VH-VL binders against Cytochrome c oxidase assembly factor 8 (COA8). Designs and how they scored, part 64

Target 1, 167 residues: Cytochrome c oxidase assembly factor 8 (COA8), of Homo sapiens (Human) (q96il0)
Amino acid sequence: APERGAERRDTAPSGVSRFCPPRKSCHDWIGPPDKYSNLRPVHFYIPENESPLEQKLRKLRQETQEWNQQFWANQNLTFSKEKEEFIHSRLKTKGLGLRTESGQKATLNAEEMADFYKEFLSKNFQKHMYYNRDWYKRNFAITFFMGKVALERIWNKLKQKQKKRSN

## First folded at step 21 (VH-VL)

Design ol18 (from ok4 with heavy chain T58E)
Fold by OpenDDE, fold request of step 22:
Parts: structure tokens; C-alpha cells; sequence
Structure ol18 (fold): chain C 167 residues (1-167), chain A 124 residues (1-124), chain B 112 residues (1-112)
């Protein structure tokens, strides 16, 4: 039985953006777009007096960002690969070379490319549905924790004020 | 690193208005009480009041409540101490200072970081 | 207002010798959270005050181990186990339990 060569799924390398925010910044920073995902990473500020709830929110945001980066990096890679394969296949079927007589890369017309997009979307429909579901779940969780952190901050301020007034 | 940088020394005449500034950096400026402390020449420290920059909640010592106005602009991480009409007796060093706070505590504890001070001289 | 009374008001110490400064508050500085809001500051000559000890006995970041705070209720003590030349300045106790926040008169520490 011939060993089915494990197709090395070319996983996009996690290109950690070398963008380092200024050390003295007390704000979140947005990095340049990642070369694979095309998403701009956020560098989250870590306050000295970070509450456990704030830390949990930060971690959840970070994890969600990493998840999103990885998803789109892989999706973009897959898309690019499949697009190229589609083009090559169609050109071959037409009896056309990969290059025109002028040496330019042969391209398909808009209608043919529309077929590719339709097929790609159809093929990846379930994947996108799961992504969207998980995206909403994560963002709802983040929003929920954002609300909690906001309330905590208000409460902390009120406690401090109450202490000042009680005397 | 937490830093408080105050505006430079001021020389004024009695009756003039003055606004001095304290810029915070290296921390969440809006979430810490920032106090003003007066030190008259050769004297001790006197708390004047403080402000919570997030909502501009102010608290004053009764001694200073009518004499000064404390304000803050959280957008630029800056607090202010203002006089509408200076007196010769306002001649002093003025310090801004952050009130340290921890999330597990009920309130601010001490002044953990101080500005370099602003010398205000009021002379005829 | 809470009156903070320091003793002595001046102290001349030989380098390497211990020093002790007392601070008494006119009212208890014990809060309902069981914390005592008494702090110690040092103002070195020509400098801003710096926090040494917060809440009676906690050393602030960067403060040498030779500094220690103790006390309860209304009576507090700052101790320097071995005074160094860099310890010259005016020491203040302060309370943040009651508004207005108040400081002691200051204790001037000098080297003999």
C-alpha cells in the first residue's frame, strides 16, 4: 500500500510583527498589517496596577487576535494557492501557456475569475460559518469583560471617594 | 516609568492670575488621584487638594478651597493649579503628587510619585 | 484636622549609627479596611519629597532596607538602622486616612 505522502499543509509562519511600541507608552498600539493575514496587530498596554479582571480582558483580546491572525493568514494562503491552481488549470484547458507572447503572465477574464470566487466561497462556506460563529462568541465575551472592567473602574473610584468622605 | 513634570518657576505680582501645570506620564493618568502640595519657604508640606482626572472630581482642603482651583485635562495627561488673584503669601513651592493606589485597596495611599515642584514667587 | 506631631524636630546622627523618628497622630489612622494610612516621606535638600514608607511599614520601591516603619493606631516610628550621608534631609510623616491629608512638622536629619 503506497504511503500517502502527508501533504505538508504549508502553515503560514506566525510572523511576529517586529513592531515594538515605545516603552513609555500607556496606550495600545496598532502595528503594521501582517504580511500573511493583512490584519493590523494591536500591542496591548499592560498597566502597572492591572486588576485580575483587566488582565483577563487583555488575555482574551490577545488570544482572539492571535486566533484571528492565524485564521486569515491560513485563509489567504489557501486562497492564493487555489487561485493560482485555478488559473493554471483553466489556461491549460484553453491550450494557452502561462505566459503571453509578450512575456506577461497570462490572466483569465473577469467571468472566469467569478467562477473561481463562487467555487471558492462555496467550498469554504462552512469554514466561514464556523469562523463567524466563533468570531461573534469571542467578541461578545470581550465586550462583556469590557463592561465588567468599566464597572470595576467606576466602583474603584467610588470606593476611593467614599473613603475620603467618610472621615 | 512614572513621571510628573511640572511647569517652570513663576514670578508674579499680587493680584495677577496664575495657572501652573503638572503632566503625568508612564501610567494611566486618568485613574489616579493627583494632589497638590504646598511648601512655603522653610516650612513643611501642606496638602491643598486633589483631582481624579477621569471625571474631574475635585477635593480641597478647606484652607485652599476658595484660594485655588484644581483642574485636569486627561486628554493630555495634565493637571492644573490655578489662582485667580495671587497674594504675596502664595509664595511657595508647589508640588504635584500622584496618590498611589492598588485595586485591592479601599483608597489611595500616600503620594508615591512627585513632580519636581514649581516655585511661585509673588512680589510687589 | 488630624494633627501629626513628630519628635524630634531635629536629629544629628553620626554616620553608621541608628536613627529613630516618632510620629503621633491626634486621631487613629486605622481605617475600616484594617489598614493604617500613615506614610513617611524624605525630602532631601533641594529635592522633591519622596515616599519612603507607606501604610506604616511598607517600603516603597527603591527604598533601602535600612529604613523601617512601625506603629499602630496613633503612634508610629520610622527607624534607620544605619544612617548614611544620603539620608540627610527632612522626614515627614503623613496621614491619608482623613481629609484633609496632613503632614507632620518634619524632622531634619543631619550628619555629625
Amino acid sequence: as target 1 above (167 residues)
Amino acid sequence: EVQLVQSGAEVKKPGESLKISCKGSGYRFSEYWLGWVRQMPGKGLEWMGDIYPDDSDEEYSEKFKVQVTISADKSISTAYLQWSSLKASDTAMYYCARQGWHYDESGPWGFDYWGQGTLVTVSS
Amino acid sequence: DIVMTQTPLSLSVTPGQPASISCRSSQSLLHSDEKTYLHWYLQKPGQSPQLLIYKVSNRFSGVPDRFSGSGSGTDFTLKISRVEAEDVGVYYCSQTEHVPYTFGQGTKVEIK
Scores: ipSAE 0.775, ipTM 0.906, lowest interface PAE 0.7, mean pLDDT 92
Fold by OpenDDE, fold request of step 22:
Structure ol18 (fold): chain C 167 residues (1-167), chain A 124 residues (1-124), chain B 112 residues (1-112)
Amino acid sequence: as target 1 above (167 residues)
Amino acid sequence: EVQLVQSGAEVKKPGESLKISCKGSGYRFSEYWLGWVRQMPGKGLEWMGDIYPDDSDEEYSEKFKVQVTISADKSISTAYLQWSSLKASDTAMYYCARQGWHYDESGPWGFDYWGQGTLVTVSS
Amino acid sequence: DIVMTQTPLSLSVTPGQPASISCRSSQSLLHSDEKTYLHWYLQKPGQSPQLLIYKVSNRFSGVPDRFSGSGSGTDFTLKISRVEAEDVGVYYCSQTEHVPYTFGQGTKVEIK
């Protein structure tokens, strides 16, 4: 039995945002939209005195960002591919070429495209449901760690203040 | 790199008000105590007070508590030292300095970074 | 207030020779966390003070290894193993154990 070649799913190349924040900045920076995902990447500031909890929060934010970038990059590629295939298939069925007599790219009407969108959404419904679930889970976790970091900062300040007053 | 940049030299008359500034960069300005240290001409160093910029909590040396006001604007990473009425005896170099802190330490490192100083001259 | 007393107040050293500065506090600088909050600063001529040593014996970033701090309780020492021309200035001990924070009188180090 011939080994069915594992179709290398063309994973969207992680577009390394060429945006470099200023070296002296102590703030998070937002880059331009990624060409595949259309999401704006955040460049996270790394403080000199980063606590383990702050580091964990930063890593969780980074991982969540990467997860989002990959999801939407792949989704957009899939959408573009399936859209093109749908257009080609419908034009072929109509006996129309890919180009009009004027040399323009042949397009489908709004009603035909509505059918594509409906079918695409239906096909990807479960995928989007899982994405939304995981998005909420990740964001709740981030928010929770943000709260912990805020408490840690308050506690660190209070310790320093207490030391100053105990004398 | 951590930097503290102070406002320029000031020449004032007795009775005038003055506000000098210290801008922090290269670190989380709001999360470190920032102190002011006076150095009179040819004399040693004197701690005046500290501020925690995040909540504007101040601490003063008793010697300076009534003489000066320390404030901060965390939005622009700037601390201030202010006099309502200058005296000739206020003629000195004034330094801002960061109180060093590390999360794995129980106490501060002292003043780990200093501004370049602001010379205040009060003469009739 | 804690009084910090430095000795000597002036020191003239030949380049390459060792130097030693003593600092005595009027009260113990040992905190309940078992750390001692004594620090050393150098103020070079025409410059702002710079942190040399924090908590008795820890060298600050960029400080040469020829600088060392020692001591406990109320008695502390800064040592320079080999004095260089760039080491000229006024050295201050300081405490941050008790408010108000206080400094020593300063020790002026000059080269012969």
Scores: ipSAE 0.754, ipTM 0.892, lowest interface PAE 0.7, mean pLDDT 92
Fold by OpenDDE, look of step 21:
Structure ol18 (fold): chain C 167 residues (1-167), chain A 124 residues (1-124), chain B 112 residues (1-112)
Amino acid sequence: as target 1 above (167 residues)
Amino acid sequence: EVQLVQSGAEVKKPGESLKISCKGSGYRFSEYWLGWVRQMPGKGLEWMGDIYPDDSDEEYSEKFKVQVTISADKSISTAYLQWSSLKASDTAMYYCARQGWHYDESGPWGFDYWGQGTLVTVSS
Amino acid sequence: DIVMTQTPLSLSVTPGQPASISCRSSQSLLHSDEKTYLHWYLQKPGQSPQLLIYKVSNRFSGVPDRFSGSGSGTDFTLKISRVEAEDVGVYYCSQTEHVPYTFGQGTKVEIK
């Protein structure tokens, strides 16, 4: 029985390019676009007196960012692979080579590529629906915690002010 | 690292206006009270007032309330101390200082970081 | 205003010997949160003040263990177990319980 070669699913390497912000920065930093996801990573600032609520918000933002990076890195790899396979298959069916007489990579016309995009979108429709749902869920959670952190900051200020006035 | 950097020494005449600055770095500038402390030549420390940069909430010692104005620009992490009309008696070292705070606590634990000081000399 | 009274106002100490500075407040510095808002600062010659002790007995970051604070209510003490040459300067007690914040007169510590 021929060993079915385990198709190594080329998972995008999880190595988000760790752009290091300047050590003295007290702000979140936006890195260059990741080569696989094309998303710009954010480096979150860690304050000296980070509250448990602030820490929870930061972790949730970081986890959501990593989730987005992985999703789009894998989606872009899948798209690129399937696009190349589609082009090769169509060129072969037409009796055309992979390279033109000028040595350029042979391409399909816009109409043929439109068929690929329709098929790809149809095939991945459910995946995108789940992504969108989870994206909203995560962002709502982040927004909720942002509100809580904002209230905590207001309360912390008010406590300090009240102490100053109680005399 | 938390740092407070003040503007340079000033030499002024009586009646002149003056605005000195204190720039904070290495922390969330907007979320900490920043105080001004006067030290007259060969004397002790006197708290003048403080500001919360996020909303520019100010508090003054009664002794200084009419004499000075404290302000802040959170966009550049800078606080200011201003005189509209200097007197010879305003000759002193002026320090900005951060009031330390912990989220689990109800109040600040004093001034944990200080600027290098700004010497103001007012002479005729 | 809360008056902070330090004693002595000057202290000459032999290196390696202990030193003690007293600070008395005109009112209790105990807050409703059961914390006492008394602090100690050192101003070395030609330098800015530095926080040594906060809330009576807590050493600030980087402060040597030879420094200790104690006290309650209105009476407080800063102790230096073994005075070093680098400990020369003016020591201030301060309160942040009541506005306006106030400082003691300062205690000048010198080496013999």
Scores: ipSAE 0.775, ipTM 0.904, lowest interface PAE 0.7, mean pLDDT 92
Fold by ESMFold2, look of step 21:
Structure ol18 (fold): chain C 167 residues (1-167), chain A 124 residues (1-124), chain B 112 residues (1-112)
Amino acid sequence: as target 1 above (167 residues)
Amino acid sequence: EVQLVQSGAEVKKPGESLKISCKGSGYRFSEYWLGWVRQMPGKGLEWMGDIYPDDSDEEYSEKFKVQVTISADKSISTAYLQWSSLKASDTAMYYCARQGWHYDESGPWGFDYWGQGTLVTVSS
Amino acid sequence: DIVMTQTPLSLSVTPGQPASISCRSSQSLLHSDEKTYLHWYLQKPGQSPQLLIYKVSNRFSGVPDRFSGSGSGTDFTLKISRVEAEDVGVYYCSQTEHVPYTFGQGTKVEIK
């Protein structure tokens, strides 16, 4: 379960899922959805024989995951808070209580909720634009280093085969 | 933790086929040569051959080249040693072993990790 | 094939005393990268072989510093500065310079 303090703050707590891959795993793992961001974290395998280039790629992927998790955790929190505030405000303006006579949460109709969604998107447009820009920049860098690692691994395979057969 | 876990002991009759296995864990299995070493009862060690699991490239000792088949399935991190027709002289302990290497060439090119061994007994 | 010849084939050592095992190859084990692919293994009773020393003089991870290796070309030596009870077993030298890879005959080390 999530830490209680994280649910009541303007920003979500930092960090990723507490899922721990098996001790003998030799692969990256995709864990269960994080409770705050609703994203599935990758738990990165650290090979015994990790090159500096492989380490740089792994750290870049880890940092990007942390950045992405934090953004969506914060966005989800903000969305939930503002949605409740909008509903409360509109019900109060109409002279209605927060609960129906049966005790259920009072709601707004689809047309009324559409106003909230439009307002929310408008307020957050620039924030999502910067997020998208940074997401593409990070993924371009990751893809570039993945290519370099792939070439390094091919070279290492060729070196081993040459040494096996003496040259 | 690098581990090589081999299949259990076998008791066979001459002429029977056999396939024994070696499962690697704790390292990138497909990126290391994996060798098979025979030890006949009371005798020393003999290299039989090895395989590079990434592409199943194989190297055999001439002594064993026509006697056994080495194979691997990298999707399950497992290598195999196989006979089509066992002989009594195949009675021995069989080890799999990883050939070590390091990206900066500072590591061993010898067998750094070994399986527990598979005892194969061929008799009637 | 490179023949690896060990001497002695059997060695009985008083605990705490040094031990020395010689290994001679029929051909040079020096590779073109200026490294020598000679290794030492220990097979304790009832166990798999374990890597002790690689490329003449490098101790493998977890190997006590009482083990040391030396030599060049065709003549190599493994030394144990103070033999302990846990050091009993058969020691093998091995080469990975040329296929087929080969092992020495083994040197059985016992405590007397």
Scores: ipSAE 0.669, ipTM 0.877, lowest interface PAE 0.9, mean pLDDT 87

Design ol18 (from ok4 with heavy chain T58E)
Fold by ESMFold2, fold request of step 22:
Structure ol18 (fold): chain C 167 residues (1-167), chain A 124 residues (1-124), chain B 112 residues (1-112)
Amino acid sequence: as target 1 above (167 residues)
Amino acid sequence: EVQLVQSGAEVKKPGESLKISCKGSGYRFSEYWLGWVRQMPGKGLEWMGDIYPDDSDEEYSEKFKVQVTISADKSISTAYLQWSSLKASDTAMYYCARQGWHYDESGPWGFDYWGQGTLVTVSS
Amino acid sequence: DIVMTQTPLSLSVTPGQPASISCRSSQSLLHSDEKTYLHWYLQKPGQSPQLLIYKVSNRFSGVPDRFSGSGSGTDFTLKISRVEAEDVGVYYCSQTEHVPYTFGQGTKVEIK
């Protein structure tokens, strides 16, 4: 089995970082910012002696990371798309082109862009409400399993010491 | 992949001190007993003692209890075997080895991974 | 201390033929958890020991099926169904039932 961090190339529009931790590391690693989400992914260590409880915790953390990256990647794309559509619509209403005489993208003033930001936040309110709820639920589950893993590791230490000295 | 890498061969004179090392990688070092095993030239294996790096809990064979000191630094995943005053009879190969265990109790409780050995030669 | 005694101390085997090594402990190696902490190691020439069989009969990862272990109480056997050139070395039995941990004196296996 490969000792490299778990990373997979997908054909989907959204991608993840290709950073690869040292092959024989026994620690989690923090990679560079993801291109689409701007979040720094954690590259998780999979120990040789991983218990079912440790595996559940690792999978929860991986799933939460993927969920979080996908949410912000989608929000960034939506923001960019709707921003350009808003600018295009307002420029068209003014009878202006999409490019200036120099060939640069035409823009709107700060007051007009404030209208976009307000509309974007209002339009996406429910999406962010669900994100916050799900973030809390995921964080609680992760914290709960972190506690259970800590107790399991203490128990395993005590069992080893007992076996060493049972006679 | 579990790996134990030991320090290099040593040539010493009687009365000198020595500290040899064993660095573990690919596993949670502090959670496994790590033992030291001596093999004198042309002879078999002898367990010297072991250490639990998490809290430096130690077990020694009575033969070696006052002859050597076992220690560990879990922050760098390294265990040590040291002599304050070497004797010619300390000439041997010294191995470190991990005492294996598994969360489901199917583990060996024997030495599942070994270092490459450190040859110590003590002569005038 | 638990004394481990191996028989024979030396063994010459024609390639492809079976080999058998016996190990006897001075005390029972059966623990209260009903497991027996008897292990077999191979030390090939110029190498460190490697675990072959643990707890009497369990093959360690990467160990070929031609190696098998059996026994109970104080009497144990390692069998090699077809000895190959790569199997040359010294075989040790060992116990981790009670500190101090102890090894047998070793059985040198070589090819005729």
Scores: ipSAE 0.666, ipTM 0.881, lowest interface PAE 0.8, mean pLDDT 87
Fold by ESMFold2, fold request of step 22:
Structure ol18 (fold): chain C 167 residues (1-167), chain A 124 residues (1-124), chain B 112 residues (1-112)
Amino acid sequence: as target 1 above (167 residues)
Amino acid sequence: EVQLVQSGAEVKKPGESLKISCKGSGYRFSEYWLGWVRQMPGKGLEWMGDIYPDDSDEEYSEKFKVQVTISADKSISTAYLQWSSLKASDTAMYYCARQGWHYDESGPWGFDYWGQGTLVTVSS
Amino acid sequence: DIVMTQTPLSLSVTPGQPASISCRSSQSLLHSDEKTYLHWYLQKPGQSPQLLIYKVSNRFSGVPDRFSGSGSGTDFTLKISRVEAEDVGVYYCSQTEHVPYTFGQGTKVEIK
């Protein structure tokens, strides 16, 4: 499976989603993990002197981030709901309650939970295949425009240097 | 919002060294020439020189070429004007200013944003 | 070096009346790209200079419509159609056609 380019946490999200980014940042910056997707959003800087190519790249990166956040938020929600349903169903089959004697949610052992993980991945195989395809398409486009922007910036630097020199 | 913030006023004696700073924000600092302009008390404006922070390419007015050093640290969006040995005649207000440009060539190529100025006083 | 000469050096104007400042360069400010790199700045009392007009006639962002520039080659003019109290200060013309960049001597505009 291809690398999806974002960190997935093994633990519950912390309160870092309440962080407020600087209003006047002159750089892109990475925010705390989103509560639902566990992905760290990029907050994009809009340069005062943004070219059409730079704007197109920025919008493509923004759209790709939104698409990625939405996918993983939905997958995490589906994962959580199906996990609880699986646990509930298996506990019911065993004649056990949904809570332990201490009031905590009852769980299944590691081997039983492995069955859930296999079933979840199997059910979602096609969805992840489409995600991977679209992820590659989007990142190829982003890389292409990054190259075009890099060349444009070199050209602008050379033009400024030429204009600075005496005639 | 483009902003240039300069270091505070300085009172120095002849022969002392000094380095004043200009920090840019709200724009891609390394991609614009940044100039230094002197204003002697009660006098007009004089261009001293400028720097392109991306690669530290410098241009100096012949009058100032051996008297000051212009430098920049693009990692902190800061440019500097430095004297190794101040003279009383260096007493002046010093401004940093950004040389504006635009990707479609409609930009000013003049100084579109200025720092607040740094007053340097050199006296015994 | 390109010498920039302003006239007058001082100007006293009744509020609401027009004002005109002339700037002459010692050589043409027309660049090979067919643009003329002549700019106007205002330095209000106790403040940094601010860009008013760039490349002869283009008003910078936030500059009121009452400011206009004209000219070509070596002769340039800044006009203020109706001088207001906030327009007090020293006006400078400047060129960025050739290094070293140079400024005019300044024109002090006052109101009574």
Scores: ipSAE 0.673, ipTM 0.884, lowest interface PAE 0.8, mean pLDDT 86

